# Ledger of designs, part 1: VHH binders against Radical S-adenosyl methionine domain-containing protein 1, mitochondrial (RSAD1)

No score or structure here was measured in a lab: all are predicted.

Target 1, 237 residues: Radical S-adenosyl methionine domain-containing protein 1, mitochondrial (RSAD1), of Bos taurus (Bovine) (a5d7b1r34to270)
Amino acid sequence: APGSQRAALYVHWPYCEKRCSYCNFNKYIPRGVDEAALRRCLVIEAQTLLRLSGVRRVESVFFGGGTPSLASPHTVAAVLEAVAQAAHLPADSEVTLEANPTSASGSRLAAFGAAGVNRLSIGLQSLDDTELQLLGRTHSARDALQTLAEAQRLFPGRVSVDLMLGLPAQQVGPWLRQLQGLLRCCDDHVSLYQLSLERGTTLFTQVQQGALPAPDPELAAEMYQEGRAVLREAGFR
Structure headers, positions and changes below count from the first letter of each chain, unless a header shows other numbers; Kabat numbers aren't used for antibody chains.
ipSAE, averaged over its two directions, is called F for ESMFold2-Fast, E for ESMFold2 and O for OpenDDE. V2 adds 0.75 times the mean of E and O to 0.25 times the DockQ between the complexes of E and O.
[cut] marks letters that were taken out.
Atom coordinates printed by the task and the answers are left out, and those that the model quotes come from them; centres of patches stay.

## First folded at step 1 (VHH)

Design B01 (framework vhh_brivekimig_d4)
Fold by ESMFold2-Fast, scan of step 1:
Structure B01 (fold): chain B 237 residues (1-237), chain A 122 residues (1-122)
Amino acid sequence: as target 1 above (237 residues)
Amino acid sequence: EVQLVESGGGVVQPGGSLRLSCAASGFTFSSYAMSWVRQAPGKGPEWVSSISGSGGSTLYADSVKGRFTISRDNSKNTLYLQMNSLRPEDTALYYCAKDYYGSGSYRWFDYSSQGTLVTVSS
């Protein structure tokens, strides 16, 4: 439309409760982090970004990066307020927050909803507790499924679950059984992500030192294709 | 001088697949997060996906999760987007973008390239 510049805004949360063994975006949470100072910084950055870019309409906002569910709901609200002050943020804009099961209690998820979040992406990653330990996750599969149930109750029809494939020593059959089990507990959307083995991560170091076998790209491709077929047959998108 | 050259677009039927490539030069590719941004006819730019400099973290817009896969080959200075189960709504010019802030708190996309056209039609 004349007079509108449209954008999608990604907000990077730099902290996580524990560094994931495969992730380089994340930082450990420092003791005594001043979230009020971070909140002020994020507000100023948002205002500066929108002013310099000339963006007049923000169609969607995505809170990602480290572990955005560790952020204060007040910080999320302040960022959304800053966006609405600098540009037009429609009431029906998609506002998504990535949530780690370890830091996403029902009361905390409800508070994010009150702050303006209207969609959740839950980083489950695996239903196998040994695989979760390998990935450096602090939650159990049972805890993650409980968080998923609460999220689906609070955000009906607006919850996506992330499941990882291509892990070292992972096999197609057992992984497909994980996926089928997850689909019995998930009502909205499942996203499949392939592990990328990167320098500077704990997993890369363990593979380099021979402690873990290298992931097999052909097996990962097979898992993705078979997983997509399972999702399609179950009516998931 | 920073240059980004996209390729791989084309006309495809609904349910089909395409693989987009972006050849980068003029900067230390592995030091920057990269993104795919699309612009449908008559609409503004929409963020599609991002990948960290090392490739260890990926992010997707909800509309493409489970269908698109972003990846990179730092040895070849190339960014990829594998697009599966394409829908008419995916029709757009696709741009690769170097993150405007680098490692900053926000990702606003500086895409000064020609883009590559993807048309999904029956």
Scores: ipSAE 0.000, ipTM 0.216, lowest interface PAE 10.6, mean pLDDT 74

Design B02 (framework vhh_brivekimig_d4)
Fold by ESMFold2-Fast, scan of step 1:
Structure B02 (fold): chain B 237 residues (1-237), chain A 122 residues (1-122)
Amino acid sequence: as target 1 above (237 residues)
Amino acid sequence: EVQLVESGGGVVQPGGSLRLSCAASGFTFSSYGMSWVRQAPGKGPEWVSSISGSGGSTLYADSVKGRFTISRDNSKNTLYLQMNSLRPEDTALYYCARGWYSSGYDLPFDYSSQGTLVTVSS
């Protein structure tokens, strides 16, 4: 029956500020991106998906993909409004936005909050500047931690941090020290992601050409197991 | 030399189950992560699942997550893949491979050429 249908909605933001070395998204923000057109497309897609699926209640919304924090807060607001018009979006539903530290200033984060975002996922990825450079990230570890602190102030109890493991030449001990360092600065949630070496990425090409050592899958598995244990001991999930 | 011998393939109806086995020799089995890779006719190899040397960590391709379970018995040097809720698109030659692979690896470097055929057909 339609009245009992619930769903989680995933909204895909297709652009990145810069192509990440590990990311298969080749889309940069071109000069003069027509965000008004993109906003209209996302609104139509959300409305069409809800209409075709028969969903009557949306329990959660997740803005992900490339770098959703590059989107205008106005675009986020428009999508949430379209969802609320097409189905029931409860006031207590989780509305999560993935944020890159380089595009997540305090004023921008506050504006996303005003637009209806009530949870953040911060893509930190590493506390080692050399690893961030390898991943093609434009932020430093220090700058990312400043953004994290500001996000925690604006969204208390509702911020998660993403940390990657399984990078080329990465070792278990140093990575666990990064995780423990992060836990001293994060009081909400930490998510661990293993590097996926995707065809068509800069990182894949560098490994294929022998410019970088291939990731060690056994060390990656050990990092994940030990990382989960550290998180459990510290009371994180 | 590394030898990997797959078995357990067969013909099954949609919604059915099969369990694949891979007998490994020529290396210290418990020291290596192991993976399952499949190749349907006319398609490239697709990574299916990986398991760590100890068996404590597992990864699955999104297409099989929740339906397939990878496991290993280090005392028997054997890798397993339990396949439930099989679909026609699961029809492929299934290979076991030495190494922990994830999405993005084109082809395992210790890819077995023998394989075991799984056909899901009504």
Scores: ipSAE 0.000, ipTM 0.086, lowest interface PAE 21.2, mean pLDDT 75

Design B03 (framework vhh_brivekimig_d4; at its last look DockQ between E and O 0.03; V2 from the best seeds 0.00; counts 0 for: pae E 19.3 > 2, grease 25.2 > 24.2, placed apart)
Fold by OpenDDE, look of step 2:
Structure B03 (fold): chain B 237 residues (1-237), chain A 123 residues (1-123)
Amino acid sequence: as target 1 above (237 residues)
Amino acid sequence: EVQLVESGGGVVQPGGSLRLSCAASGFTFSDYYMSWVRQAPGKGPEWVSSISSSGSTILYADSVKGRFTISRDNSKNTLYLQMNSLRPEDTALYYCAKVTYYYDSSGYRFDYSSQGTLVTVSS
């Protein structure tokens, strides 16, 4: 097989505490998860991929999927060690972990840092408690901001935040205020995600049955455009 | 007999998107790692991406990181490659490959399709 000098590794954590109302991904709610078994599998798979591809250098590792922050820091450490055994993992490699505010205590975040994580992607989604409830999230806006503060303290300049737009009944003005509020406490990266209603999800069913209004694509577009403008003005790329 | 059939190639402008598919047959798809490899005109083959049998771990060449997404549907015996933000240098014949890994010997074998699918990125 043709080798590659440099590569990026993605590691999928398949479990969530709770399924979000909008999520149609193959995620599982853990009931008696054998994390040790999963850890072994991930280690073997990571090493196998690196060996079969001939990769010599790993530029980045991304822990994503469900809620990777539910994994033990030991699992993350084991995977990174396995990578380092199979290929060169430079100290300046980007190692990102997706984190949910509900599962991201300061102590856990610190432990992930000690395990080798050097960047966090926070699944904040909204700074409105009603919207968070609508999305099936278990954290509050307050929780999210607290998590963000801890993340920034532990990983200065290396925290990304996800903010969702185009929710049912969501308006441009209030959403922009959310974004502006977020920017007062976030100075690294903000990712804007437009809600996509997917068949088979709770949110889709609620909209279809008329329990919730359908998202307005024009408003969503306006949010995105205005949001990008705000981000640009604030120095975000 | 192992059969791999690629589809989805075509001509796109820079910045465009394509989604490649690879239909697999003749083996238990869900038991094997899969890979995409490409060969540009006048160049040797280049590894693009690999995915574990479960899909839990994925590896990308640095040249396609952030632009390409490899995925698989084991229920459909299909491998996918979503290609976004395409560049002229992405122009190539794209092949899917079945990967056989021998844990005892730490060896592996790639079984490639015979034809591939052509991706052309040009203005």
Scores: ipSAE 0.834, ipTM 0.948, lowest interface PAE 0.4, mean pLDDT 92
Fold by ESMFold2, look of step 2:
Structure B03 (fold): chain B 237 residues (1-237), chain A 123 residues (1-123)
Amino acid sequence: as target 1 above (237 residues)
Amino acid sequence: EVQLVESGGGVVQPGGSLRLSCAASGFTFSDYYMSWVRQAPGKGPEWVSSISSSGSTILYADSVKGRFTISRDNSKNTLYLQMNSLRPEDTALYYCAKVTYYYDSSGYRFDYSSQGTLVTVSS
């Protein structure tokens, strides 16, 4: 059928990055994932999908899911090699990797570039240190901006960021100022998304116990609509 | 609130089969990577298998490859482990676990494990 020869490929990385959880009475200590086995599974899945689909040209690849920047660059390279062996993957195809900001990630970002990544999606979440602490992030707003600047230097015109809204006690005005400040630094795309409370996290517990106000859906909707208006005014999508 | 309830354990002879189930409630099951972990008497926990939220990524420990099959049914909030060609070394308490990441050298964390279901392989 028309269009079945070409595709955009989404690769899901199951690792997530979280600041420490207070899981009392949990009897299991976290165990590592065998990355070599995961790498083999991702390669097999990519090859199988392309074989069964009849796709002959892959125009883009997106590494998403948990925190793909925790994958070794070797795993990213292996998946891209498997795609290139099973279909045509042009050298200028868009290859995007989602990454968390860090103040010391420059050499790792460069290694992803060498593995074939040519776009980054940076999970900034917030430019307010109190909000970052609430979310359990390990970086400061200053560190996040330094990482963004380094990403833009290594991937000029090919860095997008996200900003979270709907946090407890968040206000439209201060949040819009965060967004406007971010637009001075961003050269591709800004994504806005609403907080989803995960059961068993510190944040969920604090809201359930009344230590923090529940997120206000009407306020979150206003923030989203006002944020989209700011993005449109600045020429973003 | 979060509950994981394992079933399907029992006593089986070497070479036999068992199918373990894990009924999940209190969270959006289809959003989470799930794992089976086992603990033999007097031993520490041993990771057995993991499956991604969609089921597209599946991993096995070397000790169970080719004998065990992990699966999930997101419409029923249920995780499964088909265990074939069982050996005395597979005797353990088997746990179902929700997987999240853990910010240290371990790479991820098992959240909300349960009481487990006992599998005994003996002749």
Scores: ipSAE 0.000, ipTM 0.108, lowest interface PAE 19.3, mean pLDDT 71
Fold by ESMFold2-Fast, scan of step 1:
Structure B03 (fold): chain B 237 residues (1-237), chain A 123 residues (1-123)
Amino acid sequence: as target 1 above (237 residues)
Amino acid sequence: EVQLVESGGGVVQPGGSLRLSCAASGFTFSDYYMSWVRQAPGKGPEWVSSISSSGSTILYADSVKGRFTISRDNSKNTLYLQMNSLRPEDTALYYCAKVTYYYDSSGYRFDYSSQGTLVTVSS
C-alpha cells in the first residue's frame, strides 16, 4: 500500500554560482536569492510530498541540482527537520549533499555535517587545470584536492568523488593517470561521468564551429572500461 | 476541464529505457504537485514518484530510486518520467496524477487520467 512504502527524497537546488560551459543555456545564475522564502518553500514542499504519498519512512535524502553547497546549512537543516516531523528519518539514513570545490570550504562542510548531512558527493570533474578551464570550472586541481582532503577528514569513508571522461581532445593514457592520482587521495566511491554535449552550450557551439574536436564515443567507452578496471584493481566500487 | 494525456509507453526488453510524458491542460499546471502512479496487471495502484509545483522537491518509491527520474516543464505544462534499467516487474499501466488537497475532506487526493500509458517489459 502507499502508506507502507519506503522512499527517497531528492531536493533540487536550482542555482549555480557560475554557469559551466557544459550546462544548458536555460540554467539560472542568481541575481539575488531570497533564501528565507526558498527555505520556507522547500520545507512546505517536503512535508506536502510525504503526506500526499502516504510515506512513513524516508531511507535517504539527496541534495542535488545546481550547486547545493551554495545553500545555507540552515536551509538544509530546516528541510531535514521537516522530513523528520512528517515521517520517520532513521539516524542511519543516507543524507547526501553535492558540493562544488569552489563553494565547499572546510567550515561550510562542517556546518552541513552539523545540519544533518552525513555523505558528500564532490564534483571534482578533472585534475587537469586545462580541462577544468574548458569545463568552465573556477577551481584548480590543487584546490579541489585540498577540499577533498578536508571533506574526508569531516566525513571519513563517506565522500564520493565525481570525475568526467570523454572531453574533447582527451586521451586514454593521461586520463587514466588522473584517475590513478585521484585514487591515492580517495577513501570511498568514485563516479565516472561521460561528457554530454547539449545544444545551446558553449562547448556545443565550439565543437560545431570546429574550434574543438568532437568527443569520441569509442575513446569514452575505452576510458570507462579501463577506468573501471583501475578502480577494481585498487579495491574501489 | 482538467485533462491529463499520457504518452511514451511501449514494449521494451529488460535493461531498456522509456520516457513517459503527460500533457496537462485545464488548470494552472505550475500550481500543483504532480505524481506518477502505476498499476500492474491484477494488482492495486502503486505510487511511483511525486514532484512539487516548483520542481524543487521530489520523492521516489524505493523500488524505482536510482532508475527513474521525474521532471516537469512548467512552460510546456508537461510532466515527464525517464525510466532506465527497466525490469519485468515495472510492467504496468502508468498514470499521470494531479495532486489536490480537498478542504472538506482534510486530505490529499490524486486526480488520475483514466487513459494511462502501458509499459511492457518483456523477457
Scores: ipSAE 0.231, ipTM 0.694, lowest interface PAE 4.3, mean pLDDT 80
ESMFold2 (binder alone), look of step 2: mean pLDDT 79; pTM 0.792

Design B04 (framework vhh_brivekimig_d4)
Fold by ESMFold2-Fast, scan of step 1:
Structure B04 (fold): chain B 237 residues (1-237), chain A 122 residues (1-122)
Amino acid sequence: as target 1 above (237 residues)
Amino acid sequence: EVQLVESGGGVVQPGGSLRLSCAASGFTFSSYWMSWVRQAPGKGPEWVSSISGSGGSTLYADSVKGRFTISRDNSKNTLYLQMNSLRPEDTALYYCARDEYSYGTLYAFDISSQGTLVTVSS
């Protein structure tokens, strides 16, 4: 049947440079990671999965989880080759890689493109270095913008960038200036999303213990409405 | 016969909320990871969120972290997606998928169900 023969494939990358304070993923960086061995394991896993599932057509592939941009482009290529050998992977299938600016600056993105990646999701989150530290990010705003510019050059029309709002102590004016600055650097897609304080995260614990102020929901709503208007007026869809 | 039936979609204003449901039958629901996958008009499928059989572990795509919450009720064989702070970019058909074929760190999702349409429009 067409439906039972069609699938979307998610490749979970278990490693992360640093665990994000707002993130509920179980991410870690083990010592002595042997990427060649991991690559061989992922190829065998892909071959076994597709053989046992009977999947004949893979409509999309998503590399997510920890920090997929830490992966070698050779590993990404090997997985995609294994998929294409075991099932039909159309040339125009969406192959998305989640990228963290700390591990995808410079020309590494071009190598991912050569490996078969045709869409990027760039986790910028903020253009303010203090806010990035609050979120547990390991990149600076400058580094994030350099990664974004390179991504847009290599993947025109195929780059998503995320900007968070509603962070503790965040103000509307400075946040709108961040958004306007980002729009001058981004022609494709900008996604705005409000921080939700999830139980079990470092950020939730710090707010609960009084180490950080609670996010202001009214201020966050104002940011979202103003940001949405700015995006609409600038033609971002 | 494995059956997954999605519901709860609709038309909402930006900033609004929706709760999607997926009624599962034909398998031991609590033994499987379950996922939400979406497909925007004219685009390929995008993985959104996954939850372990016990509900003790959850995973989210970066685009929905902090806004969406996946949950399940194993006594009712039902999967949920609470969607808050919805944006026009969230407009898509949303599919419930059983992670029947997971090997190591790879997950294959059967996207053959009818889905439930979510439209975020002012």
Scores: ipSAE 0.013, ipTM 0.369, lowest interface PAE 8.5, mean pLDDT 76

Design B05 (framework vhh_brivekimig_d4)
Fold by ESMFold2-Fast, scan of step 1:
Order: sequence, then structure tokens, then C-alpha cells
Structure B05 (fold): chain B 237 residues (1-237), chain A 121 residues (1-121)
Amino acid sequence: as target 1 above (237 residues)
Amino acid sequence: EVQLVESGGGVVQPGGSLRLSCAASGFTFSNYAMSWVRQAPGKGPEWVSSISGSGGSTLYADSVKGRFTISRDNSKNTLYLQMNSLRPEDTALYYCAKTPWELLGRYFDLSSQGTLVTVSS
């Protein structure tokens, strides 16, 4: 039999509210996006992909890309329905939605839960407001932590927080203090991600022009290793 | 469209080495971070390692740090995983995956066939 009989399905939401300074994978949202048309396209694409790939079991579903929390819960529900019709989607499958703090209201998160989402990944990225501005994020650290608390109430034990390391001029000590502070208000899962300066991004251009120091990959590797040790010692996985 | 073909798996004794390859086509390879993901018999997928589009940044799962090395050759659209000091628990079907940098460790595309690595005495 050609192809894998199982898969982890990635559903790409192609639009962002704002282009992130470090990201080159997403489009800025144009005025008047026809979500009903996009929903039909995503449903057809999911069904066609599963049919042509020979996949018969979907172990997990991840809604990522731009800002999936901007998507209608109806669109999420429609895609999950299409997957369940084309392949076996076990009841215990992880269905994760990536949420931006600025677009993740409690009512919206609850609606995603009703649509079939059973895990959230909150793109916090930093607890330092200057670092958040550098990354092009519109939320403050305080606002992001409030969104995290609400997400934890709605999805207890099923919320992951993304924290970025290796930012220009970032130091190990201050970053570890951010991580330790986060652990006091997050008891689920923390994912550590190293910044990559990809060509075509605003951040890459600023480093090339000398406006920002170049990230140190050795220091970023040290941050990752020490951060993982802190997480393990605190009982996180 | 996007196609990923893994190779290089085989049977090896504990302490041995293998080098896996992933031939990529259908996208601009150098613009995307790439990951290795493995799935042991009867278990869910486990993220192993990731590399940035330029190759300048790498990440490793704690279980493989110091033993595995991820690399890429953008001129050949190929991703590699050098596996040293192999252990029985490394036995798994290994997949390569295209991943946005901010999603490293959370996204897996298992639509490709993968390459089987068996570590046994």
C-alpha cells in the first residue's frame, strides 16, 4: 500500500492580523476575507489530501499557520467533520489550536472547545514588553497572562504556552527569570522555541542593517538546555 | 506538491551509527525549518530534532542530545540525521517534516512512508 496509513494533520490558517517580524510563512489579512469560501476550500483540501494520501487514521490535528484563533469555530468544526468522514479520527486524538492572546477571548476559546478543539497552544513568546514589541506582537505580557489564565480555566491540563529564546541582545539570566515567572502561573506545558532569522523578515533586515545585534546561536543553545533543565526540575514535560 | 522521501534506515547493534536522509521537493527547501520525528511501534509520534532554513540553528530532544546531529544541504534539497551511540529505545519509524520555526516540536506530517530504524542485539 502506497503512503502512510496514519498521519498527524496540519491545518494551515493562511492569514495573520499582523505580519510577525520573525515570520515569513503567513499573509496579512486583507479586508473582507470570505470565510465561508475559505471553509469550503479547507474542507475539500482535507478530504482530497486524506483520500489521495491513503491515510486511514488521523492521530492528531493541529490548527496553525497565521492566527488560527481568528478563524470561525464553524470552520474548525467543518474541517474536523470532514476529517472524521474521510478517515478514522479517534475520540482521544489531540486537536490543538494555536491562539494569539489578542484574539483569544474566553467566549471564543469556549466556542473552539465546542467545535472539537481539546488543546490550546498560546503564543506568549515573551514576558518582556520590549521583546514583544521587537517580535511585532500587539499584546502586553500582562494581557497575555490574563488570556493564559482564562485558557487554563476553560482547558484545564490542556494548555501549552510558547516561550521564545535566542532574541537579539537577550541574556540567559533575565530569560531564565521570565521562564521561572511563567512556571508560577502555568501548570500545563511550556514549549521553548529558538528564534531563527529568516531572510525576508523585518527582524532579519534590522540585524543586517546593524539596528539590532545578531543572535548568538551558542547562547541560544545554552538557554534551551538550561530552560529544559528548569522545566524538568519543576515537573514539566 | 510537497514531497518528502526518507531513507537510510536499517538494523544496527546498540552503540552503532546510522545516517538518515530526507529528499524534499515541491517547495523552496531553504525557506523552511525541517524536523525529524519518530514513532516507536504502538506509540505516538515523538519530535527528535529541528534545523532552521539556513542551517544556522538546531534543536534536539533531550533523549538524543549529544548523540544525534541534524544537518541539511540546501543545494541538494536534502535533510540529514546522523545517529550515533544508538540504543534499543531509538527503534522507530523516522519521518522528516516541514515545520514553521515557532511550531518546532508540535507539528508532524506522517503522510510520507518514513524509514525504519531497528536497534537490537
Scores: ipSAE 0.000, ipTM 0.129, lowest interface PAE 16.3, mean pLDDT 72

Design B06 (framework vhh_brivekimig_d4)
Fold by ESMFold2-Fast, scan of step 1:
Structure B06 (fold): chain B 237 residues (1-237), chain A 122 residues (1-122)
Amino acid sequence: as target 1 above (237 residues)
Amino acid sequence: EVQLVESGGGVVQPGGSLRLSCAASGFTFDDYAMSWVRQAPGKGPEWVSSISWNSGSILYADSVKGRFTISRDNSKNTLYLQMNSLRPEDTALYYCAKGRYSGSYYGTFDYSSQGTLVTVSS
């Protein structure tokens, strides 16, 4: 019956402090943006969606999009409360937040935990500072590893890490060394993502203008295959 | 079914101290992380501090580091917050929150609606 439906809810955070060179989904937060207004909009959207769909039970909630870790923990809490009022949100439901590494993130991650988050997806992307600059990331590899350690302490067994492959000028050997280094300080969940160039991104423009070599699909395929083998051998999935 | 009862609030002068308590029942207290959350007049909720199930991990908001100390007594199912060097900015309703895992949650399921009032005023 429609009223007995179970669902997973995706909550989209549309803002990023700095637009990533490979992403079209983000927009900068102007100074003076009223987050209280955005919070009200997200609450109304969640309530409306649940009411219209007839969903009675929400088994998981995922906060994704631009950079959800820039959102106020109050906003996350308000959305979760709205879900709980409109449908049943079990205490053991998975509530995941996508986070970008920052050196100031430990207390913020704890605040998200206080708001109801019980799983983190950390967009590490690379352990090479030059590659992080290429991707437009604001963190260093050292800062990213510190954030990962804090996340693992706060959310033991419930942290996943995202690592990109197929970047311009990236080589298989150095990338595999990055992956092996990560596995020495990571929980048992790692996701490998192949770079896809999208029109309208800074990275796409630089490749089109000849400032960066085009990503090599053959090398990307080799990286993915070898990376998966390394993960399996180490017991990761 | 989960019950969290806060106490220990009051009126104190700047620079003074207060000790808050939270008596928990209706769940296995020593399986969960616990937190303190506060809400100042006219402001949204602010996370203050969290403590893991075995006190092995403790976190503080930057605004209270060095002044507040969170602790727990698992044999008594009680959470504490020792507040020293209180400032007018610490004036708020303080809520005890039960975690859903190794973290914490202050939602409709897992925190007291009443809180305990702390007023720092000369």
Scores: ipSAE 0.000, ipTM 0.111, lowest interface PAE 20.2, mean pLDDT 74

Design B07 (framework vhh_brivekimig_d4)
Fold by ESMFold2-Fast, scan of step 1:
Structure B07 (fold): chain B 237 residues (1-237), chain A 122 residues (1-122)
Amino acid sequence: as target 1 above (237 residues)
Amino acid sequence: EVQLVESGGGVVQPGGSLRLSCAASGFTFSSYAMSWVRQAPGKGPEWVSSISYSGGSTLYADSVKGRFTISRDNSKNTLYLQMNSLRPEDTALYYCATRVYEYVWGSYFDYSSQGTLVTVSS
């Protein structure tokens, strides 16, 4: 028989609240959307994928992409219902939603929980206000940490945070201290990922024009390796 | 709303031990990571240790690693700090906090209590 009995499903939300300096210029730009039409498309795509793949059991669902926390909780609920109808979605399945601090109010997070989300991935990216500004983020580090605390209250034991490394002019020591600071206030899971400079982004243009130094990939690799050691020492996964 | 009451401080000789307690009320203690923060006379607050709300992860400042142990009892809404091999430089007011945001560019401590004084005399 073709396909796997077990699968992870990725649901892509294509819109951002604001164009980020590290996002592709022709993607993730705020625009009007027909969410009812998008919801119907996501439902049909999920059902079709599960039917064609022969998947019988969905072990996890991840809502990612631009800014999934901008999506209606109704859209999230509709997709999860479609998955549960097409395949077995166990009660112990991870259903993760990626959220930006700017769109993650307590009432909104609670509504996602009611829709079936049982885990959050918070895109903090940095605890340095200068780095957040470089990344085009609209929140301060303090405000982002407040959002993290609220998420932890609503989803105890089930909140992870995303932290970027390899930013222009970023150094290993200060970045590791930033990671240590984050670990003091977050749950047992932190995701580290490297900045990617994509053609067409404002950050790419600034590097090409000499306004910012180019990221050092060897330094970024060192950050990742040392960051992983810090996570292991703290008992993080 | 949130109430944190520290206890267990006192005067000890270098090399001595103390166990600090923090009794929490007014919130769901088991839903929050907890931290210990200290403030030495004439200095700003310094993060000491943190524990996840499940107790599965612990973190320590380099100055206290191997000497201090943080723990919690969620059934009693109590946070603990076992301090061994105390040094004069450990002299400070010790606070427990529901959240501690500390990094090289700054810190933020969510505490509303009077703390408990630890004095290491020689």
Scores: ipSAE 0.000, ipTM 0.298, lowest interface PAE 12.9, mean pLDDT 76

Design B08 (framework vhh_brivekimig_d4)
Fold by ESMFold2-Fast, scan of step 1:
Structure B08 (fold): chain B 237 residues (1-237), chain A 123 residues (1-123)
Amino acid sequence: as target 1 above (237 residues)
Amino acid sequence: EVQLVESGGGVVQPGGSLRLSCAASGFTFSTYAMSWVRQAPGKGPEWVSSISGSGGSTLYADSVKGRFTISRDNSKNTLYLQMNSLRPEDTALYYCAKDQWLVPGYYYGMDVSSQGTLVTVSS
């Protein structure tokens, strides 16, 4: 039987500026990473996957994993060019790059746009600096909001913001206040993500040793329901 | 407006089978990858399995490979997990999750919205 000829492509970037406390995959960015070699590998992998799968049209591309915004825009461009050579990548295809907030990223974000990125997913995660520190994030809430404003200027209507819920010791009221504050700064789309507490992470160890309470599934479900209601009321997805 | 409702959990003997279901609404089900995630008593969440929007690609955690089968019926907006050869270590709350992309082990971005369904494998 004929296989599917349409696909979404996920391109995985394996490095982070700092290993986050909730993710077991991320690696610290090495000072001597051979990005040219990694670029060649990603290009070959993308082309091989598309040929073997028989995909004729790529409807979307997502650059995720560690911190794809740390990648060279040239690497992003090379992968997109390889995809376009192996299959049809329409001009209106969604090409999303996951970006960590940084006050220095305006020119980098513009360069990603020039490379073919047309949508950004900003991993804000929290507006509470204590929660950001718990998650192992290197940015402050202020820095994240500055990056968000610049992203919205460069990619109007095409920026989504990720906000986490269900963090240890997190309460519904304060979290809803964070969400409402974020909505005053957001362009169009907000995604709510429940924390995944994985074995081998700093957060898992802290919960296991009793330094942090375990995430409460009932409280997380309440946050999600209330958050979705707030988003719906405000006209967000 | 995403809603996910898990069902099919229960108590079963070691070596037994259960089939979990997840009824999805509020989004175009066929365009999203879906995942099963479980949380055992006293432990953090563990990714179990994922399936692409079309159902053409599936991924499994090493702990369940060969025993569990993930599937979906896009005409019914329903995700399934067939669990065979169940072991006491499979005892957990099982959640389904909408995933933007099919990526092994990368699920911090999953959108989990319910209490899950409890699976207990008796000694």
Scores: ipSAE 0.000, ipTM 0.122, lowest interface PAE 16.9, mean pLDDT 73

